# Designs tried in a protein design chat: VH-VL binders against b7kms5. Part 154

Target 1, 80 residues: b7kms5
Amino acid sequence: DTFETVRNTIRIESEVDESLRQLCHEERITKETWLEAAYLYLCEKPEELAQVIQLAQERLSQRKAIADYKRAKTMQERFL

## First folded at step 8 (VH-VL)

Design pr28 (framework fv_maftivimab)
Fold by ESMFold2-Fast, scan of step 8:
Structure pr28 (fold): chain C 80 residues (1-80), chain A 121 residues (1-121), chain B 106 residues (1-106)
Amino acid sequence: as target 1 above (80 residues)
Amino acid sequence: EVQLVESGGGLVQPGGSLRLSCAASGFTFDDYAMNWVRQAPGKGLEWVSTISWDSGSTYYADSVKGRFTISRDNSKNTLYLQMNSLRAEDTAVYYCAKDIFRYDSWTLDYWGQGTMVTVSS
Amino acid sequence: DIQMTQSPSSLSASVGDRVTITCRASQSISDYLNWYQQKPGKAPKLLIYAASDLQSGVPSRFSGSGSGTDFTLTISSLQPEDFATYYCQQSYSTYTFGQGTRLEIK
């Protein structure tokens, strides 16, 4: 078999990365193949896919809120 | 294809008011924060205001705070800037710009063509 | 407010030259730094976001680097269409632009 692959760079939380790295080491797989397998598996399970999407939306909202907090903090800071 | 089209600019006297509009298309408007950025003739870019996707948060540059009001109508895919108590130093091309969140970072990924506001006696 | 200072304010270069523009923040902004290109009479165009990530459709001769307070935009081999004004912008807390660097034909 042959694969046509694409290289991507992504940012994930340090705790999640560490946990995933440990899982990959223990199970003798790579982050790339785990991501591919997880996505393919979920695409065949609509109810589980919907739950994962909901968690992803929640996490994205939290990251946006943190970024917005930084904006608000700068606007509040005076010449102190 | 993302498009942002500004309108409403023109000549106005000091102390006057003007309302700018930005018509958005090619993306889900109510998912993104929107911005106004201005540029005085021959000068650099100056951020003016930001509004969140749900209108829950608005931010303003100190130079316009209390005089300008940013708003949006998500049902019409339109962004507005109400400018009151205009001063000569508000003379600029006003750009509408779309906010995008990528890799835990905000950036202005698409800009309109701009609309010219001239405040002169 | 976070202030952004660009250097130089203007420079002259020839087609094929390697051009470097520098941007400095008054405080650490991590990698929340964007670069824009503006041609006369046109709106700005996003070139680089998150200090070093190239926007889709932007030629690979453009690159960005840096973190914290010091950042650079590099054009590895200048083309005729690259003569423009370049702006850096911090997005760490609201938005502040540098004063711009005018790139002129030598």
Scores: ipSAE 0.013, ipTM 0.722, lowest interface PAE 8.0, mean pLDDT 88

Design pr29 (framework fv_maftivimab)
Fold by ESMFold2-Fast, scan of step 8:
Structure pr29 (fold): chain C 80 residues (1-80), chain A 121 residues (1-121), chain B 106 residues (1-106)
Amino acid sequence: as target 1 above (80 residues)
Amino acid sequence: EVQLVESGGGLVQPGGSLRLSCAASGFTFDDYAMNWVRQAPGKGLEWVSTISWDSGSTYYADSVKGRFTISRDNSKNTLYLQMNSLRAEDTAVYYCAKDIFRYDSWDLDYWGQGTMVTVSS
Amino acid sequence: DIQMTQSPSSLSASVGDRVTITCRASQSISDYLNWYQQKPGKAPKLLIYAASSLQSGVPSRFSGSGSGTDFTLTISSLQPEDFATYYCQQSYSTYTFGQGTRLEIK
């Protein structure tokens, strides 16, 4: 092999994962190569990269709010 | 690189007090619940206490309830365990552990190296 | 509250072996079950969460299965670095660890 690779496990929303899996199936590519290509493409397009980072920040904020609510509720239920 | 570094352990007489600290780096500290877990010499793991990301909720094992107090300072990325009325059976290595950011579970994805607390008479 | 029982308490194996460790909960815990690895003098390391989800950085030879009360950790081809003590832990109601399984060189 000409490339050294690392193995990562990431958690993404089920709906997004299913959509990405469908795209990869239809285009005959892998999730790994799609992720690499998407990142490399965006790194060469500063304005588009900035938009993606903004969306990522918004999604992170939404995840935190949902997680905070669910954790508070679950902790109370389990430790009562 | 996620790192958790415990300090404050040592030798204490029964009935004494000790405060443990855990310095966190490499992640957004205030997004995660934090835990203390202990292990007596030659024994298994025992959960001690949990504190939510916002300090709004704290939970304790029955064996330490009323004697130990968990707290955190999010501005300093530091977790604390105040231990009062120490007993010989509190002798253990104390680990701080980070909770995984899952919507509805309490999983410990990173652990510190531990700090030894010895309570002797 | 919820008691966790592991079996066996100890196990001897050789490099290349397929190893299985089981964990049983005293009541149903759905998939709120984690597996940890601990080497002598070191802190525990999370291997598997939610019964079957592999933690980032953990080799694919480790796998978990089960739901409800019965759970299994499998190492498909044992490596030298895998000799350690393994713990299961429920996160359904408070935190309870199993007593541990010591995996030793045969």
Scores: ipSAE 0.000, ipTM 0.601, lowest interface PAE 11.0, mean pLDDT 85

Design pr3 (framework fv_maftivimab)
Fold by ESMFold2-Fast, scan of step 8:
Structure pr3 (fold): chain C 80 residues (1-80), chain A 121 residues (1-121), chain B 106 residues (1-106)
Amino acid sequence: as target 1 above (80 residues)
Amino acid sequence: EVQLVESGGGLVQPGGSLRLSCAASGFTFDDYAMNWVRQAPGKGLEWVSTISWDSGSTYYADSVKGRFTISRDNSKNTLYLQMNSLRAEDTAVYYCAKDIFRYDSWTLDYWGQGTMVTVSS
Amino acid sequence: DIQMTQSPSSLSASVGDRVTITCRASQSISDYLNWYQQKPGKAPKLLIYAASSLQSGVPSRFSGSGSGTDFTLTISSLQPEDFATYYCQQFYSTYTFGQGTRLEIK
């Protein structure tokens, strides 16, 4: 009866990381346990889970748009 | 099952031309950017060209710019590379590769088996 | 133009070993780095994208880490099928591959 864990590296916005790190420090928890608890809690709340998924989709789209803009701008400068 | 099958490679003389094709199946071809990547014998990987899902954007490595043209026919699920003014240094296996997203060019989640292009007299 | 430098160029290891391959970008690329595996005579296979995300179907013994300029690919317990050449690739600004690291049987 023990927890089997996996090691993952997660990249998040620096502002969000700072805020989450502060929260974890103040509450004496880890980012890993916060992530597990948040996911498990939301799985029991379908309406709230749907809203979180929507926000995640929007944030992913913004990250891709910014990445695409940076790459396109650099490629334009390089290949024009 | 995603399949990418290259064809059109062969032996050509310097200054010659070849047209490579890549037949795609097992995914919605017109939702993804497509790429050509080459590998000279015993050497590493070199990106050659990228085309967006809608052919609205094309990009080329400096070494092939002005000589190679990438294109696609979404109705036939086929990617092409027209290679003109071939040089000995273009000798390589040419791979067709699919991007992981429509917008996320240059992350290649599936590759074809490659087709060998040899430029020699 | 962003250059990618891999080290070592080759290494020898035994089944069960922990192996680490390093990739360094000439300037910051955030997490816009992929890792590929290529076996002799075969096409490359995507292992890890965006520095640390495992591609579907890739065994969990593979992991990636790093951001900015310094990146690592780790194989926690080497298997016979893992002997191959490994390439990093940035997609922050155009498309640059590292020169490859050849993993050989000891």
Scores: ipSAE 0.000, ipTM 0.606, lowest interface PAE 13.8, mean pLDDT 85

Design pr30 (framework fv_maftivimab)
Fold by ESMFold2-Fast, scan of step 8:
Structure pr30 (fold): chain C 80 residues (1-80), chain A 121 residues (1-121), chain B 106 residues (1-106)
Amino acid sequence: as target 1 above (80 residues)
Amino acid sequence: EVQLVESGGGLVQPGGSLRLSCAASGFTFDDYAMNWVRQAPGKGLEWVSTISWDSGSTYYADSVKGRFTISRDNSKNTLYLQMNSLRAEDTAVYYCAKDIWRYDSWTLDYWGQGTMVTVSS
Amino acid sequence: DIQMTQSPSSLSASVGDRVTITCRASQSISDYLNWYQQKPGKAPKLLIYAASSLQSGVPSRFSGSGSGTDFTLTISSLQPEDFATYYCQQSYSTYTFGQGTRLEIK
């Protein structure tokens, strides 16, 4: 059947959230419908979808590096 | 969904070597740091080693430094522990454990069933 | 480096009892403390992370509190499946586990 929703929670960078909130306010849409529309649109454009996936992978790698740095720093303090 | 399966344990003589493996599934393996934690028969838990998601950082308990080497192969979703110069006090069940950073803290959220390493003459 | 001390080493209790286990760090670890449950022959299972956050799927009768050096795990109304060994663990600098508290049936 069509149109059932699920509730989920996501965490994104505050600066990205601020920018997205401004866009949604200006265009009179919601973050939920923006996410759905963006994904559906990109699924119809494989080349653009691949670029978005690459950006997502880069951002994920950056977040992991920061998390690993914080962990490494606390572990390094063991030797001080 | 998340599964960690250890293998490679067994009986080995003091001074010997053994390599443990941990096969991971049900999560994006290269997104998470991984750990080895051991437990001697009838004793408590002891953290052994941690490796970052990209293999850029490795950490060891003082009791195993210079003898054990942690590594991973992200293309195979597999974690390893190379154990050299084994001693009787290394006898333990060795657990593979997934690390997660949540609320600015690190937690071992999933564990394998363990593999038994016995160091005896 | 950081030492974790649990008290008591063992505890006998009856179903329905309120049980409290304590954990003390040798230095301040903020709220970087986790609690695990281990049943005989099984791997440990995460109960509580960041001192007071309940892991999904864990019954609400489990709760954690504390910050700095002193931490507590509480089971408000003990159930038969709760008889196990409980471990605290600091994640502030590497990982150090407490010695464990064995919870036994009276």
Scores: ipSAE 0.013, ipTM 0.650, lowest interface PAE 7.9, mean pLDDT 88

Design pr31 (framework fv_maftivimab)
Fold by ESMFold2-Fast, scan of step 8:
Structure pr31 (fold): chain C 80 residues (1-80), chain A 121 residues (1-121), chain B 106 residues (1-106)
Amino acid sequence: as target 1 above (80 residues)
Amino acid sequence: EVQLVESGGGLVQPGGSLRLSCAASGFTFDDYAMNWVRQAPGKGLEWVSTISWDSGSTYYADSVKGRFTISRDNSKNTLYLQMNSLRAEDTAVYYCAKDIFRFDSWTLDYWGQGTMVTVSS
Amino acid sequence: DIQMTQSPSSLSASVGDRVTITCRASQSISDYLNWYQQKPGKAPKLLIYAASSLQSGVPSRFSGSGSGTDFTLTISSLQPEDFATYYCQQSYSTYTFGQGTRLEIK
C-alpha cells in the first residue's frame, strides 16, 4: 500500500531543469513522478525509446568533451 | 566491478627501497588518473602522489619529492610507486586510489585494501 | 598549501542521534570538498563529493553542505554501521585531508 523509493542525486543542465520545473508547476506534478512516467511510457514505445537513447548518447558525448577539456585544464593548473 | 589490489609492502631498513604495485580491474584503466595515499598507524590520511591517465604528468607531496616515483603500465592495468631513501616517518599503509573528474571536481572514488610498509631498524 | 581542520577530533553518540562534523579550509576552495568514511582495518569509502553530492549507494541519512571555507557533514539518524572515522578532503589544489573525526558509541 506504500511505494518503496530510492533517493538519487542527479545533475542536469540548468535551462532544462528550469523548463521542467515550469512544466511540473503548471501540471501539478513532481520531477520524480514525471521521470517515472516518461521512462515507463517510453518502455512501451521502442521506436521512440531508441530516439531518446540516441539524444542521450549525443548529450553524454558533448558533456564528456567539455569534461575532458576541463579535466586537462585543471590537471595542469591544480598542481602549479 | 572496480577492484584495486595493492602488493609489495613489507619491513625495510631506513635508507632502503621498496616498490609497490596496484593491479586494477573493472574499468578502463588508461582513462583515469591514479593516486597513492598513505596512512601512518593511528593517524590520518596523507596524499602521496598522482599520475595522469597517459603518464604525461606526475605530482608529489613535498614530503616525498625526490625520493618516490609514481609510474603506470597501461598495457598491464598496473600502477607503481618506487620508494627510495625510506625513513621511519614513511611507515604507513599505502592505498591505491582511482581518481575521477565529476562536476568539474576531482574525487577519489575507489580505493584498494592497502599494503603495509614498515621502515624500522 | 591548503590546510584542512576538522572538528571535533572525536565525538560519542547514540543510535538515532543527529551527528554533525565540520571542516574548515585555510582558504576558499569553492565546493571542491569530498567526504570519506573509514572503518577500522578498512580502506576509506567515498560518501560525498563536490561538497553536497551523495555518492551512489550511500544512504540518504548522509548529507553535506557548505562552500568557500566552511563545510558540514550531517548524519540525520545515526545507525550502528556509521561508527567510523570521517575525513574531509579538498581537491581545489592538490589533495589535502582533514585530520579525521572519530565517531564512537556512547
Scores: ipSAE 0.025, ipTM 0.682, lowest interface PAE 6.2, mean pLDDT 89

Design pr32 (framework fv_maftivimab)
Fold by ESMFold2-Fast, scan of step 8:
Structure pr32 (fold): chain C 80 residues (1-80), chain A 121 residues (1-121), chain B 106 residues (1-106)
Amino acid sequence: as target 1 above (80 residues)
Amino acid sequence: EVQLVESGGGLVQPGGSLRLSCAASGFTFDDYAMNWVRQAPGKGLEWVSTISWDSGSTYYADSVKGRFTISRDNSKNTLYLQMNSLRAEDTAVYYCAKDIFRYDSWTLDYWGQGTMVTVSS
Amino acid sequence: DIQMTQSPSSLSASVGDRVTITCRASQSISDYLNWYQQKPGKAPKLLIYDASSLQSGVPSRFSGSGSGTDFTLTISSLQPEDFATYYCQQYYSTYTFGQGTRLEIK
């Protein structure tokens, strides 16, 4: 075949994964093809791409805050 | 390709100091947490320290707390470990290791070849 | 702190053998467990993360299973390049490595 692929592993939130898995099942597509299609579509839509990037930045900030709190809590409990 | 190259190891007397460096390439350095892990001769792996992507959080093993300081310079793609008050039990190969994510996972997907620190009189 | 114990400490095997290495946590760690391979004189390499997820670029003959306190790493058909020391590592509460299992030529 003509397409060359790479294998990527990603970690996403459980609720998002469950929702995406259901969508892929209903539409008879794979997570891989959905990701490719979504990115390619957004690359042709600069305004929409900007909105997605903003959401991604917000989610990343939330994850950082939660991770920092969890690590601090673990370290504190080790000594108390 | 991802590469991590450690330097700064060597022979030091008890009570002495050393600074280790880890030069990173092949990935966006400031997107990932970084780790130091050590291995004493003939023994297993021991986690030493972790620093978040933005230097906002640092963590240390109990055995090195108060003596070692982890830091990073994202503009130079370099990780550091300042080691003070060195003891014989700090003798080990020190590995620089990249976390798989910036803070979500404490999983080490790439490692440097290590640099040997020997604390001996 | 969580202690990780590997079994056996060493084992001898032949090319083509099915090899199983086990790891036990002193308390439940869910699936927050990784497996690493270390060849003599070299740095460790990540094989399996989150108990059962195969790292990109790792041969499919490697697999991991388990949850809670008991975990296994399996090599379905041992190859010459697989002779190494294998380490499990928990990240449920900080980092703790097992003592390692040394896989030797029989």
Scores: ipSAE 0.000, ipTM 0.621, lowest interface PAE 13.3, mean pLDDT 85

Design pr33 (framework fv_maftivimab)
Fold by ESMFold2-Fast, scan of step 8:
Structure pr33 (fold): chain C 80 residues (1-80), chain A 121 residues (1-121), chain B 106 residues (1-106)
Amino acid sequence: as target 1 above (80 residues)
Amino acid sequence: EVQLVESGGGLVQPGGSLRLSCAASGFTFDDYAMNWVRQAPGKGLEWVSTISWDSGSTYYADSVKGRFTISRDNSKNTLYLQMNSLRAEDTAVYYCAKDIFEYDSWTLDYWGQGTMVTVSS
Amino acid sequence: DIQMTQSPSSLSASVGDRVTITCRASQSISDYLNWYQQKPGKAPKLLIYAASSLQSGVPSRFSGSGSGTDFTLTISSLQPEDFATYYCQQYYSTYTFGQGTRLEIK
């Protein structure tokens, strides 16, 4: 065993997961190695890394908004 | 290490008031929704209230609506629950719990040890 | 409100046993279900989130499965520290906990 690894469980959008699985199958790589390569590549490209971080922040804000909407809607329905 | 430490519980007369505090450490408090969950002696878990990361949204269980107020002070990393017009039915251990912010889930990933509130004459 | 019903309400088991507890929602909740463990006198601890995702630091003998209305928590080989009460909780529409399943020494 030449590498020390950590097991992580992540939740991502299903259509993104399906697209990534197809890419990995076509290129004969794994999701784990794609994630490692993508991060390492972006760390060497500050402008591209900043754009990815911005997209990540936008996606996180969308998830927060959806969660807040679900809470508001269920509370409204609960009291009606 | 994530830590949540509750305080402010005690014995109170029916109709009285108490203010609970939850001191948070080991994570970026400002990024997470916070929750109060209670458990009456020998009973199951009951959600009480939730506050968003920025205090912009608050939510309450029907049983406490209009009597309890959730708030937070992000500069002090502290969550509060102001409890007014207390009833015997409010007797419970009150837990502070942190929500997961990376997901659109209302998941309680870390809990404090709880503080006992007893409403009795 | 979505009702969450756990079964059984209590069960007795021996160390080394495979233990299964179930949780049923009154309507479809997709995979928006969490499992918690509570030991006497202690705060609850998150075991499983999103129906099947094992929380960091939780032993691999714990697993969750299910989607829609029927969910299962499994302990593959029961250990002495696993005797506790287990709760499911949906977060599809508001927060609703099951009534709990108390796991006791046989």
Scores: ipSAE 0.000, ipTM 0.626, lowest interface PAE 12.0, mean pLDDT 85

Design pr34 (framework fv_maftivimab)
Fold by ESMFold2-Fast, scan of step 8:
Structure pr34 (fold): chain C 80 residues (1-80), chain A 121 residues (1-121), chain B 106 residues (1-106)
Amino acid sequence: as target 1 above (80 residues)
Amino acid sequence: EVQLVESGGGLVQPGGSLRLSCAASGFTFDDYAMNWVRQAPGKGLEWVSTISWDSGSIYYADSVKGRFTISRDNSKNTLYLQMNSLRAEDTAVYYCAKDIFRYDSWTLDYWGQGTMVTVSS
Amino acid sequence: DIQMTQSPSSLSASVGDRVTITCRASQSISDYLNWYQQKPGKAPKLLIYAASSLQSGVPSRFSGSGSGTDFTLTISSLQPEDFATYYCQQSYSTYTFGQGTRLEIK
């Protein structure tokens, strides 16, 4: 067996994590295998993969905006 | 791979001006915020300024606000720091540092080797 | 403005020792805390981000923990190349560095 695994750490929104955890419990699968299956499935569907990438970019942009807002707010409070 | 090369440092008299440059390569420059961080001889690190990928958000340390101006030219993959009204306390090695957004927070993941700025009469 | 205080300011240790460096923020910063290593004459190197996440390429003997105001950096088994100055940094409101902890050979 040439099969090798890599240990990764990922951070997911708590609401999304709870929903995914419930799904995995009901279907008797793990988050690791769900992630692998989802990626492999999408790799065979370029148009759907592109839509997922767009959603991921939008979510990342939103998280960056929130982080930047927090920095700006704290900076404003410092000067008050 | 990722490289940041600072230049423009040197000896300057109090009240003088200098412009530092940071040439970036090995990554998509216009996707990342950039920083200047300085370190006085024998002292610790002090954050100086941050500029967002599109120059839409700019922040300065209180010690340099009104005297230093951070800017970038995405077409040239270059970050700048215009330093005016220099004081002896501005003497330091100035580092260019790349920002990365991970786990809903900002982190400085790559640094240049620095350029020395000496302010003395 | 958020102040970062490190302790100790300097520490002497031997190869193989477990070393712990602490960092305290003047207000809660959640887990917006990074650790850097700097060797003489060199630029700082990122070790840990988001309080406990190990940067790729950094040896597993380095670990970070903490949340809120109190944070620690631990080196489980000190190696010769680990003698350096270590800095914590908050990223909650722009950036503020601790004063640094100099790790020296005993």
Scores: ipSAE 0.027, ipTM 0.751, lowest interface PAE 6.4, mean pLDDT 89

Design pr35 (framework fv_maftivimab)
Fold by ESMFold2-Fast, scan of step 8:
Structure pr35 (fold): chain C 80 residues (1-80), chain A 121 residues (1-121), chain B 106 residues (1-106)
Amino acid sequence: as target 1 above (80 residues)
Amino acid sequence: EVQLVESGGGLVQPGGSLRLSCAASGFTFDDYAMNWVRQAPGKGLEWVSTISWDSGSTYYADSVKGRFTISRDNSKNTLYLQMNSLRAEDTAVYYCAKDIFRYDSWTLDYWGQGTMVTVSS
Amino acid sequence: DIQMTQSPSSLSASVGDRVTITCRASQSIDDYLNWYQQKPGKAPKLLIYAASSLQSGVPSRFSGSGSGTDFTLTISSLQPEDFATYYCQQSYSTYTFGQGTRLEIK
């Protein structure tokens, strides 16, 4: 069948990107096709999908905490 | 849809006080940090204050530190700015703005219409 | 605190022109930079976040680039509705805005 595609820009952690890039190189696939395959696979497995969503929520919380810490740290350096 | 509606602005004498309110709707208010940003007539934007979603952290611009207090009532979906010891240089339109965390960055994604505060004798 | 300086303070252009506005931070802010558009009498509108990410609903003629201390907002083909004041803003340490760049019709 014909594939119609969209271009997306995403930001992921450097270590995760490096690991995923190595995996894609070794398996001779692309990040785009890996993402599609991973999502489609998980859609067929509701319990595993729920676990992935929980991990994503935890990672988002950690990134927010790091951003908050950076903000607080620079404010502390502003003390008169 | 997201709506932020400011109120409480007006004319006040130097040394006076005003309390601004921002009524929020269209999103889960207690999941987001909130901000006040002001703009003097014909001038640029100046960040005034930020409050975390749980009121656990507040931050202020040096120009208002000690005079202004940011607060929120999550049960009423309302943000407040208590302004004391007002000066002529506090004359500005005051905007309420919603924080969002995306792409590991903080951004002000929605703004209210603003409320005018004039400090004049 | 982190200071943000925009260049130029005002700029005259014609519809169809390619326009660039520059923003400089007093210290490295990585890519913690946002761009806003403000029309007279209106609240600011978010255009670009994280230096280069386009906000949903914003036309693709707007783009942002840069990291560290130097940042650029580009409008590839200026439209009549684009005449406005543009502000950069750092989000690395609370928020600081640039002084604004007023884009005017020639």
Scores: ipSAE 0.149, ipTM 0.781, lowest interface PAE 5.1, mean pLDDT 89

Design pr4 (framework fv_maftivimab)
Fold by ESMFold2-Fast, scan of step 8:
Structure pr4 (fold): chain C 80 residues (1-80), chain A 121 residues (1-121), chain B 106 residues (1-106)
Amino acid sequence: as target 1 above (80 residues)
Amino acid sequence: EVQLVESGGGLVQPGGSLRLSCAASGFTFDDYAMNWVRQAPGKGLEWVSTISWDSGSTYYADSVKGRFTISRDNSKNTLYLQMNSLRAEDTAVYYCAKDIFRYDSWTLDYWGQGTMVTVSS
Amino acid sequence: DIQMTQSPSSLSASVGDRVTITCRASQSISDYLNWYQQKPGKAPKLLIYAASSLQSGVPSRFSGSGSGTDFTLTISSLQPEDFATYYCQQEYSTYTFGQGTRLEIK
């Protein structure tokens, strides 16, 4: 069965989620089908896929830096 | 001081519904993501659901998706978990827990005392 | 989904002993690992965040180490109040708890 699915829980930046939700609503598609389509499209374009991976690596580094900062601030406030 | 106080637990029959509440105080409630984490008797911790600071994003464990609904009322500093179509395997102590950020962190710095939900005939 | 495996599932130790609990992730999570302590009948308490950062107010006998896939929680000199179950949790992508390690004092 080629329509066997797996359920994933993911967190993305709210700005990106808001924009993606609006796109999905306007085009009458779901976030799941957008993700599948985007990945499949990029798999046939190796140079574009490489650029997307590079952007993903950069975004991951930025998210971790922000999370670390927020964690430190919250721990400080907890014990003040 | 930060306090999270759960309520609404109890005995319910399979297929029934129950709504849990968590009253928060001592911090700016609408600036943080909130979580429900459960623990079956004698078992480990299982994340159940998360809601962002603004209710714009909600996330669920696969085991509860479609049956449970997380929500919050920032004007009342209260977190909720609406549980429908309850099963015996939903029997657990349900903890309310504060995330250290609006989303994007998944580190739980404060926990409530928990409320027991028992699903049995 | 990232899976977290703890070892051992349980252990017994005497007051004053050095105790080590291990946690393994199914993929690299850098240092995005937390440790929690749960005493019987109580809610979990955050002990360590970012693999090695001690939560304020937690005794210095607790320490964490590791990065990537292999992590350890160490209690350098076990005290009676340390009888508890310990959980690791990854915060790299969503979050997943390990199954827990029950520490029993002899």
Scores: ipSAE 0.000, ipTM 0.588, lowest interface PAE 13.3, mean pLDDT 84

